# Designs tried in a protein design chat: VHH binders against UPF0159 protein Ta1429. Part 3

Target 1, 206 residues: UPF0159 protein Ta1429, of Thermoplasma acidophilum (q9hib2r271to476)
Amino acid sequence: EKVRLIKYSNEREEMQKVLALLMYPFAEDASGIISRIKAMELSEASAILERIRDLRKNRRMKVGRPFEAVNYVFEVTTNYGAFRDLQRHRFLSIVRKPLTVSYGFDVPPIIAKMPDLSEEYAEAMKDAERVYRIIKERYGAWIAQYAVPFAYRYPVVFTTNLAEATYFIELRSTPQAHFDLRDIAIRMYNEIKSVHPSLAGIIKFV

## First folded at step 1 (VHH)

Design b2 (framework vhh_8pnl_2)
Fold by ESMFold2-Fast, scan of step 1:
Structure b2 (fold): chain B 206 residues (1-206), chain A 119 residues (1-119)
Amino acid sequence: as target 1 above (206 residues)
Amino acid sequence: QGQLVESGGGLVQPGGSLRLSCADAGSIFSIYAMAWYRQAPGKERELVARITSGGDTNYADFVKGRFTISRDNAKSTLYLQMNSLKPEDTAMYYCAADYEWGSYLYDYWGQGTRVTVSA
């Protein structure tokens, strides 16, 4: 699976947390906030989120810091080029497996449109895979990873919060974004929406 | 921080080509990601192409295969080679420098250069 949502929390609890933090600047004290949040219906909470959505005129207007309290763990399988763009975003943790040949490889676009170079490229990849298999059998995956060309895909696990996810998804889901990251951004949006339909509403420019 | 100065715009017929240039007076051009944006009357600026300090490129879907972004760090100059121009490419083209890693907010904007594609 190209994008998998590994970990998330209960939506009701995350919404209560976000709303408490949203109300903090306008409240007399924390206990008053807790009482108001506990009394709040889901429809009222959703209306507040819609109001925040409406106040954002464009993608450059960030969602507030309260949305940093909602966390997600994703696994994305991608090539090194796409990973370099992904790592430009400030995700809380990024963990990779050793590079491997098990997830296929991507041919650079300039090479893909030249039949002779595409054939040579594919043969070079298969040669590297053969070397990888030999080294892995004898010395293990961590040493074998040094035989893996950057064209090969590998899984990356990272943690993001809803504010950073909103920034990433809105930036990278536009027609102007690099196609690999656009696909990842849209898949991440759909995963969040499937588990947190109310909170996903804050992601406005998809 | 430098001033960005765009040039190379003009009137061209459909199917024609233009090369835009963006010169930066700042000595640290080589560390910034650079981008070309465009804006038609009454519309917001939209990203056309982006290039990192290391030379990695991203293109908007509507220009892929037709436009090429490049940079010359020794000359502190950014280029946009535009081929197979269409009437819908008519816009003011702007050069921008991205100081922040992964941000779509740009710290520098030039004055723009006008591109008109018309028979």
Scores: ipSAE 0.000, ipTM 0.073, lowest interface PAE 22.3, mean pLDDT 76

Design b3 (framework vhh_8pnl_2)
Fold by ESMFold2-Fast, scan of step 1:
Structure b3 (fold): chain B 206 residues (1-206), chain A 121 residues (1-121)
Amino acid sequence: as target 1 above (206 residues)
Amino acid sequence: QGQLVESGGGLVQPGGSLRLSCADAGFTVSDNYMAWYRQAPGKERELVARIYSGGSTNYADFVKGRFTISRDNAKSTLYLQMNSLKPEDTAMYYCARDLGYSSGWYEFDYWGQGTRVTVSA
C-alpha cells in the first residue's frame, strides 16, 4: 500500500493517558488524577475530547501537548519530492530505504497533460530502470540508488505523535496542497480513524 | 492475465520473414503502451519493440530497419513484422501491455504462452 500504519497502541489506554495529562495542570497531585481516569466512563472521555475539538477555531490553534503522548508509526511509499516535504515536518523519527525502481513512479501533472511528452517520460523511466538493474547486479543496491530518478517511489518509515499528525493532516489536506501530500494526509487520517475513532475526532479541519 | 494471445511464430530460413500477432481479447479499443519482448534459450528476456498510446514507436538497436511494430485498434491486435531474420533472432516472443502510471505502478504485463520463432537452415 501507499500508506500503512505499522504500530499503534490500544485506544482506551491512549485516551486515559491523554486525559490524565489534560487534567494534570488543574490538579493538586497525580494520585487523584489516576483514580478519576480509572473511574471515567467512555461517554465522559468522549465529551472532553469533543469540547477540545470545539475550542479550536482554525488549524493554526494547535492541539494541546498531551496529544504528543499518542504515537503512530507509518510506512509511506512515495517519490523523492514528496519525501522532501514530509521530512520538513516535525516527526519524531524518519528512516528510508535506498532509492529503488520496484514501486513504480509518478508522472508530474504538467507532463501527464501532454500525451507525447508523457510517453517520452515513461520511456526515459524504463531506460533508467535498465541502467539501475545493471548497476545493482554489479555493485549492489546502495550504489545503484544513484541511478534512480526522483520520480520513482520508495518506502519511508516515520513516527509521528497525534499532535503533529493533526497539524500535518489539517495543513496538507487543504485544496491548495500539493496532490501527493494531500493524498498521503487523507490516507493517514483514515488509518488513524480506523484504529482510534475517538482520538481521530481531534483532527477537525480535514 | 489471459487477455493477450500471441501467434504467428514458426520455423523460417535465414533471410526470411514472419509476422507475429497479439490479440487483445480484453479490449475493443486499446491506446495503452504495448511492447514485444523475446527470450532466447539460456538468456534473459529482452525488449524488442514498443508502441506508445499516441502511435509513436521505438526499437532495440539489434532489430532497427528489420522489424516493424504496428497496431490495428479496430481489430484490437498488435503486430510485429519481422524481415531479414537471422539465427540470432531465435527466441520465444511475448507481447506485453503496460497500463503506465494509472495504477501507481509502472510495469509491463506478460500475458499468454508466447510464440516460438526459430531461424535455422
Scores: ipSAE 0.000, ipTM 0.096, lowest interface PAE 17.3, mean pLDDT 76

Design b4 (framework vhh_8pnl_2)
Fold by ESMFold2-Fast, scan of step 1:
Structure b4 (fold): chain B 206 residues (1-206), chain A 120 residues (1-120)
Amino acid sequence: as target 1 above (206 residues)
Amino acid sequence: QGQLVESGGGLVQPGGSLRLSCADAGRTFSSYAMAWYRQAPGKERELVARISSGGYTNYADFVKGRFTISRDNAKSTLYLQMNSLKPEDTAMYYCAKEYDSSGYLPFDYWGQGTRVTVSA
């Protein structure tokens, strides 16, 4: 899969944590916050999150620091070119293996629309794989990675929080964005929504 | 050295099933993410399935719906249930234990591998 959510926490607990952080400036002490949170039903918590969503008028209005407390670990399998663009975002940890030919490659959309050029592109990739295997056999994977074209996919593990994920998804989900990053952004949104449907509601501009 | 021991490989017909096991004699198993990799002749070693210490799983596209990774922390054992086996699944299967989530370092611990052959 291109995007996988590897690690996340229970949604109710994450919602209670976000709400506690939102209430902190208005509370005398932590016991008052804890009491309020324990008394809150899921419907009440969801309504508060929906209100926060409604208050954001555009993507330039930040989601807020409390949402930085909700953490996700993703594995993204993408080409090196897309990975370089992904690195520009403030993900906490980017972890990778040496570049490899094991996960296939991506054909740019403009080339994919031209059958002759697409076939030529695939043959060039196949030739690069032969060179890669020769170098790997003699010098190992870390040296061989330099023969891997930018089109080849490889898995990267990164950690992010809900605030940064919101920024990334809203910025990169537009139809005109780089095709690889738009696809990643939409898939990340769907993964978050599948496990945290209430919290995902704050990701408004998708 | 020999801290991860794979077993359960063998010869099986297409459509058959095998269950691979990996026993960890070394460190506290429950604290680590575990993975199964495979390597066929002339190909790279590739990730088959991963399971975090918290039990979250990740699968390669070519095994989704057919393979299931699981762990038993009490027995310090990792499993791979392989169903609907294909000739393309023929490979050496390796158990790996991740000390660190950093991809800049290789896995700290690898097993010696167990051979799976799918042939009529």
Scores: ipSAE 0.000, ipTM 0.078, lowest interface PAE 21.4, mean pLDDT 77

Design b5 (framework vhh_8pnl_2)
Fold by ESMFold2-Fast, scan of step 1:
Structure b5 (fold): chain B 206 residues (1-206), chain A 119 residues (1-119)
Amino acid sequence: as target 1 above (206 residues)
Amino acid sequence: QGQLVESGGGLVQPGGSLRLSCADAGFTFSDYYMAWYRQAPGKERELVARIYTGGETNYADFVKGRFTISRDNAKSTLYLQMNSLKPEDTAMYYCATELYYGSGSYDYWGQGTRVTVSA
């Protein structure tokens, strides 16, 4: 799977946490916030989030800092070129491995549209795999990684929060974005929406 | 089990308008990028317009300002509004599901709907 959501929390509890943080600057007594949040129904919480969504008129208007408290762990399997672009966003990579040939490779779309070039590209990748295996056997995986073309995929585990995910998805889901990152952005959006449909509403410009 | 069915094609005079529709069956429509392609006799299939899950659009230069792509997720229908039609727009028009820009269909290409622009 290209993008997999590994870790997330219960949506009701995450919504209550966001709302408590939104209320905190305006409260004279923190204990009053706790009692109000405990009594809040899911429908009431969802209505408040919908109002917040409606207040954002464009992508330049960032979601508030309370949304940084909603955390996600993703596994993304992508080529090294896309990974380098992904690192421009503030996703914390908690696991990475040496580059490898075990997860396949991506053919650039321009080349994929030309059958003769696509076949030659695939043969060049097979040749690189042969070289990789020889180096790996003699010198180990960390040295062999230098023989791996940037087209090859590898899995990376990232942590992010809802505010950063919103920024990334809204920026990278546009037609101007690199095709690999657009695919990742759309898949991340769908993963978040599947587990947190109310919170996913804050991701407005997808 | 998903399938795409195009409709709305026909014969129009230059300067006329047509609205094409593409209905999906068995898909989760909102989860897919959607696109319109066309193929004129003796030519290769070419991209006309794309619409992404977030509603952003991308148009081929030869239709900018004249065509508008839109989607209605509640009705599971994709549209192409074609204005100021030219004889050069004569082609079979196809809709497709796509995952990313520059890719082909992942599920199903429709059977196409014929558009003829002539006097």
Scores: ipSAE 0.000, ipTM 0.090, lowest interface PAE 18.5, mean pLDDT 77

Design b6 (framework vhh_8pnl_2)
Fold by ESMFold2-Fast, scan of step 1:
Parts: structure tokens; sequence; C-alpha cells
Structure b6 (fold): chain B 206 residues (1-206), chain A 120 residues (1-120)
């Protein structure tokens, strides 16, 4: 699938961690904060996070540094053109395979709307795949990757935190964003919301 | 998930002893860290003692040398042995179960509490 959340932590524990970090600079006694937070009901914690959400007036106002403590590992399968924009974000531990033809390719929307051109495009991709397999057999996958058109998909694994995810999602979910990155941003939001519905509330401008 | 049930509270004279128990018929304690908390009138809830699944213990300074936390995994029961009780120990005592957590770990189940009153 295009976006898959492969690692995340328990939401109640992550919420308590964020609240402790938010309170810590303003309190002398860390153990007192921990005791209060551990006794806090999920609904009460959610209400505090919603109040924090309300303090952000626009997407240029970043969420606070405590939200950097909530971590996610994503796998995204996309074409190289879209990935060139994705990798400009400050995602940690980006890992990818050599470019390959094994995950299929994307037909640009303008070409997909024209049957004759779409067919020529698909034939060109099959021709490129033939060239790729010849080079791979003779010179290996690392040399063969240079024959892979940018239309071909490959999986990328990266780690992000809730603050960076909020920045990416709010920036790339706008109508003016590249269509592939907008789709990725919305899917990432839905994945976070499915496992962390309360914390996902911090992602306000989506 | 089950309900944790505390018992063993009561009225005791200063210098006396009580043993609190925490049990739930619906689950085992083998894999969880367990803790005792207390809350006195007008005060915040505070950690009294904690025991990991491996048996390591941690105590608040105000009970060190007087209280002992222990667990019996075969009986799914947590205990707090309270000796040399003081009027300042008067509070509602709560049992809590937590998953593998660090210093900021959360408790995913709490008991209803048991009242301890230390008074002449």
Amino acid sequence: as target 1 above (206 residues)
Amino acid sequence: QGQLVESGGGLVQPGGSLRLSCADAGFTLDYYAMAWYRQAPGKERELVARITSGGSTNYADFVKGRFTISRDNAKSTLYLQMNSLKPEDTAMYYCAREDYGDYLGAFDIWGQGTRVTVSA
C-alpha cells in the first residue's frame, strides 16, 4: 500500500509523555507532575491537548517541541519524482532500495486522460524494463538503477515525530501541493488518526 | 481487562501495622510493573512504592524502612506491608498496574482504593 504506519507507541503513554514535557519547565517537582499525569483520565488529557490545539492560529505557528517526543515509522511507496520533494523534509533514518521496476510505475494524470498517449507511455515503460533487466543481469542492480525511469515506484522507510508530521501534513495537504504528495500527506494523517485519535487533533490545518 | 480491588485498610493506632492487598480475578500480574499510590485529603495523589515484573522495588522517601511492597504472581496479588504507621500515613491507598514503561510510564488500570486511618 502507498502509505503504511509500521511502528507507533500506546496513545495514552504518548499523551502523558507530552503533557509531562509541557509541564516540566514550569514545575520544580518532576515526581509530582508524573503522579498527577498518571492519575489523569484520557478524556481530561484530550481536553488539555484540544486547548493547546486552539492556541495555534495558522499553519505557520509550529506545534511545540514536546510533540517531537511522539515518534512514528512509516513506509511510503512512491515514484522518484514525488520522493525528491518528500526527502526535502527533515525525516530521520530514510532507508531505500536501489531504484527498481518491481513495484510498478505511475502514469502522470494528463497522460492517463489520453488513451493513445497512455498506451505509448506504457509501451515505453515496458521497453525501459527490458533494458533494466539486461543491465541488471550483466552489471548488477546498483548499475541497473540508472536505467529506471522516474515514473517507477519504490518503498522508502523513514522515522518522523508528531511535530514534523504536523508540519508536513499541513503544508502538503493544501490544494496547490503536488498531487502525489497531497495524497501521501492525507494518508499519513489518516494513519496517525487511526492509532492516535486524540494526538491527531494537534494536526489542525488539514 | 479486569478490575483491581484493594483490601486491608482500616483504623489503626499510631505505631501499628496493616497489610494491604490488591487482586483481580480476571488477569495475571506476571508481565506488569505494579505500584501503590496514596491520596490524603487536600493533597495530590503520590507514589508510595513500585515493584517491577522482575521484583525490583522503589520507595518514596517518606515510607523507606517502614513499608514493603511485594508480589505473588501465582496468586495474582500485590501487597503493601505497612509498619510503624504514623498519623501522616492517613490516606486512600490505590493499587495500579502499568505496562513496561520508563520513568514517565502510564498506569492502564486503577483500583477503587482502600482507606487507611491512623489515629489514637
Scores: ipSAE 0.000, ipTM 0.075, lowest interface PAE 22.3, mean pLDDT 76

Design b7 (framework vhh_8pnl_2)
Fold by ESMFold2-Fast, scan of step 1:
Structure b7 (fold): chain B 206 residues (1-206), chain A 119 residues (1-119)
Amino acid sequence: as target 1 above (206 residues)
Amino acid sequence: QGQLVESGGGLVQPGGSLRLSCADAGFIFSDYAMAWYRQAPGKERELVARINSGGSTNYADFVKGRFTISRDNAKSTLYLQMNSLKPEDTAMYYCAAPEYSYGFEYDYWGQGTRVTVSA
């Protein structure tokens, strides 16, 4: 699978937004908060985020609602089975194409280690492709998608926020997690970290 | 590797009883389903008993009528009362919980406590 971060905002602006939301319940007025935050150095903002990170003792202690205000749009190319598990998380605004055979398929690691079973699996996929092409020719892509096995990859676009991304990454980056989701979680973490290195620090248990 | 800690295992004769405990300082018990699993030598882990946040319980057929799962949310502790123990109950017993409230996987495991039933 492949993971791309296709939309995100400037990190300083996102940090200022999170800090404003964190301070809002304890302040008399919004204008005072805005002035204080705009004057804040990046090092001061980072120190506050580090303190919040330190307050989380384990994965069960969730990050607060202010972090829901930091939004990301991802494109993920993965098999349908893995995607069904992704759909169980609180991701918003999923946009997908009809299921297709154009992006290849994944062989589960346990099957890949068994040569006879691996060959049989690959042949079953090739047979499904043949059926798919016949149906697509006669009835179009939207009908043909019903012939596509769950092993085949396809791209989907979804939105998430930093709080939900933290929950997903911390849960799915463990050795016990489903193989495909673990790879997606690690790639998602690396994408966030590459554009938002300070905010990515809130993702503690990865 | 988690913060769930099992205790209460030991050696007991057939027909005896044991009470297992599972504690996690700082865990929010009231919102989570909890479970006991066991693994006998040379076998895969199997579910023994489950209790949801509301206190409803579910048991494997091989322990129904003999084991009771319960929780004390004020003490953040999960219990397994084991009565009428049989040699086939010999196993390492594990406390398990989902890492998060959406609860579709039991990913949070303790290190286990050993139960041996022999004459």
Scores: ipSAE 0.000, ipTM 0.089, lowest interface PAE 20.6, mean pLDDT 77

Design b8 (framework vhh_8pnl_2)
Fold by ESMFold2-Fast, scan of step 1:
Structure b8 (fold): chain B 206 residues (1-206), chain A 119 residues (1-119)
Amino acid sequence: as target 1 above (206 residues)
Amino acid sequence: QGQLVESGGGLVQPGGSLRLSCADAGFTFSTYDMAWYRQAPGKERELVARIGTAGDTNYADFVKGRFTISRDNAKSTLYLQMNSLKPEDTAMYYCARGWELPYEYFQHWGQGTRVTVSA
């Protein structure tokens, strides 16, 4: 799988947490908020989130700091070039593997459209894999990783929050975005929506 | 827990300038993100500019380069300097506080201050 959602929390509890944080600045006594929020129906909480969605008129209006409290752990498998772009966002990498040839490689679209060049590209990748195997056998994976072309896919585990995920998805899901990052953004959105359909509503501009 | 009071609006010709102020009588002004919103007749309320507790700012595209948001924590006051005003800037302007806007249904809104840009 290109994008896997590894860890998330119960949606009702995450919604209650967001609502408590939204109410906190306007409360005279913080101790009463949790009791009020715990008594709230899921439908009431969803209605409030939809009002927040409606207040965002464009993607430059951020969703708010309370949504930073909703956390997700994703595993993303993509080529090293796309990974370098992905890591420029505020995603905390938990676990990384050395660069490797075990997860395949991506062919640039212009080359993929030309059968002869595509075949030559694949042969060059096979040559790189042969060199990688020789170095790994003799010197280990740490040294061998320097022989891995940037086209090879690399699995990384990231932690992100709903506010940063919203920013990334809305920025990278446009038709003009590079295909690899757009594909990742759409898959992340679908993963969040599948487990948190109400909270996913805050991601408005997809 | 104070009230927000906007002032500084008025009638101005295209190309003119106005400075809006928002006074917060509360004792926790420095802990809130602050914002200016506006609402023109027949239109939805829209974010104009936002300023965080560290002084970081964000502007709507339609005012970028013309408006400047600032805050004075010692005076518990938020400002909006509006330059090169256009007829489409005509609206009621509201200040709001929150952690990271929008919080329309939970925000303290003042009565607003009216800005009219007309020849």
Scores: ipSAE 0.000, ipTM 0.083, lowest interface PAE 21.5, mean pLDDT 78

Design b9 (framework vhh_8pnl_2)
Fold by ESMFold2-Fast, scan of step 1:
Structure b9 (fold): chain B 206 residues (1-206), chain A 121 residues (1-121)
Amino acid sequence: as target 1 above (206 residues)
Amino acid sequence: QGQLVESGGGLVQPGGSLRLSCADAGSTFSIYDMAWYRQAPGKERELVARITRGGSTNYADFVKGRFTISRDNAKSTLYLQMNSLKPEDTAMYYCAADSYWDYVTGEYDYWGQGTRVTVSA
């Protein structure tokens, strides 16, 4: 699996948290916010989020800081080239194992269409795997990772919030984005939408 | 959430078969490298088999060709198929999960309660 959402919280509770933070600057006091949140139906909360969505005219208009309170943990399995671009985003944390040959590799589409080049590419990858195994046996995985070609896939785990996820998804889902990152962005959007359909509405430009 | 629950142990005659299961109640099973360990009376706990998130397997020499480790991520369950059982396989079998997903703690693991396997005439 290329993208998997591995940790998220209950949508009702996350929506209440976001709405409380959105109301705070305009509230007379915190007790008033609590009373309002308790009285609010989910349909009313969803309507408020839809109005916020409508206020954003383009992806340059960031979602507000209250949406930083909604957190997600993702595992993404992708090649190192795509990971280098992924790590340029301001995720809360990112952790990975050493680069490895255990998850296979990606063949660029142009090369995949040419049987002779595709075969040569696969043979080069097999050669790199042999070198990797020799280095790993003698010097361990952290040194061996430097022998792993950028084409090899490996899993990374990162934590993000809904505001940063919105920024990443809207930026990287465009046709001009690198195809690996566009696929990751769309899959992340679908994962968030599957568990938080109301909150996912804030991700407008996908 | 990381509570592991083993099942499938029992008493079996030499040459028999058992299938052990380890169920993870958590929603994050697919990110774990999973393993089966065993501990016989008077011995230290030893690794029997390991399976990575990607499905790569590793076996102890004493079970190669007889045991098969597998996982079903949709069911959040780890399996150990044990064939051609020997009296020497008698032990408490433990499921273990290992994950490197938190930047603060890094690696964390947890164990099940174990399931007993007795191979005896």
Scores: ipSAE 0.000, ipTM 0.078, lowest interface PAE 21.3, mean pLDDT 77

Design c1 (framework vhh_8fcz_2)
Fold by ESMFold2-Fast, scan of step 1:
Structure c1 (fold): chain B 206 residues (1-206), chain A 121 residues (1-121)
Amino acid sequence: as target 1 above (206 residues)
Amino acid sequence: QVQLVESGGGLVQPGGSLRLSCAASGFTFSSYAMNWVRQPPGKGLEWVSGISGSGASTTYADSVEGRFTIIRDNDKKMVYLQMTSLKTEDTAVYYCAKDWGYESLYYFDYEGQGTQVTVSS
């Protein structure tokens, strides 16, 4: 699997947005909040985020709705089986292309440990590629996708927000999680942390 | 209003090269993936290539993989398709598309008139 963070916003701007939303229930109107937030130092904002992180005692305590305002666009290149698991997360918005054979395939670990079965598996995949190309030539890519085995990788673009990402990462980075999703979760965490080190701190149970 | 203006097509010999350009306006360009799609004479639309909003990720149809390269310049709001080793079957009208529908090729936005590429002797 490969995970790439396509779009994110400046951390200071995202923190200002989260803080404005946290203050909104207590304010007369939005204009006063915006002025106050713009004057806030990054260190002050980071301290507030740390306090919020400390209030969460376990994975079951979700981050608040203001964190839904911090948005990320990811591209993940993974097999269809892993993709089906990803699409079960109710708040992810997924945009994809038709399934394809262009990005290779993954051999299940059990099969990969047996040389003869691994060889037969690879041959079956190559046979599926031939059928795929015949159907694609005659009927186009959207019909041909139904000939693509679950083992083949393809890129999908999805949007998520920091609250959803926190839930996914904390759930799927556990030792009990499926290995494909664990890899994706850890890579997403590292991408978010690289661009938003302060905001990534709310992802507490990794 | 979204506007996409394609250019750079023409007549070329098999094995030749062309670079297509797409000038975009009317939306926040860097926030959207951009695509190239084509329609060969007497056939339906075929997706050719896509590039992410940041330009970090690219994808290609099997038929053009290794021969075409998609590039974007977000400051100029331009998308390019560099085509090499052109084949007669690459003959088509090429369209630049802003939105990619996850269910069907028919859910694109494409407003340009397209640019004709003809590969023949």
Scores: ipSAE 0.000, ipTM 0.102, lowest interface PAE 18.0, mean pLDDT 78

Design c10 (framework vhh_8fcz_2)
Fold by ESMFold2-Fast, scan of step 1:
Structure c10 (fold): chain B 206 residues (1-206), chain A 124 residues (1-124)
Amino acid sequence: as target 1 above (206 residues)
Amino acid sequence: QVQLVESGGGLVQPGGSLRLSCAASGFTFSSYGMNWVRQPPGKGLEWVSGISTSGGTTTYADSVEGRFTIIRDNDKKMVYLQMTSLKTEDTAVYYCARDTYYYGSGEPLWFDPEGQGTQVTVSS
């Protein structure tokens, strides 16, 4: 459930790129557009993005294709169940390590509220870790991963663009979303907002 | 109802001058950046010039830099384009357009002209 933003570009340059692409379909002279965008004040550019935000009345109204030009590389550490749901999204360059016990495990919230069951769950996980270590030592990580319960976390790296990130965050931050993915979605939003506060404004339904 | 009314175009000799005007109504004029865009015969829209909400920053296409000046008057809800040293390649219908965005079929539309435009013809 830990999210790290590994790679992103300068926000001003990304905003200039998005705004140029937004202007391009209605203009013949690309050089003139570039001059307009380069001289645009950050406040003016941010106001344009705020207007785009205001025009979206619900999650079904997609952000425009120009926002696909803004790319992010994330590392997400989550359990296999949550990762299975992440695989439903069309992220580029998904790379994972073999399933492992090295990053801890998640206790479902309903079990975490019951001390006796929470303790038994933790003991079951520790038993699985023992089996994992024996198999890994004898047969290697490739075979040992089959002993790893779905509750255990592992890191995955993926590339996404701002349009797809908007779709994922808005879909998975809803009250109806699986709790693991809701946490991931909110953390991804906060990471994008921390480096690209103006561009993050288009992510409206979070 | 958003309304933009362009005027001031006409026939002018190369090297001449014209001043275009755009009267805005139906929206909070002082809250929008404004632009001039043009459509030469048989071509698509070409962005010409832009002005910020306050008028503090102005921008120009390379083809018109140093020859055109964009001005706004928020009290009168007007945008002007002062054109000097006009060239035959400046021949076009000129539109003013507020900064705007429309999704359509999921793709943004920018600088959608909302008025009839004003024709500028530069010829001998």
Scores: ipSAE 0.000, ipTM 0.162, lowest interface PAE 15.0, mean pLDDT 79

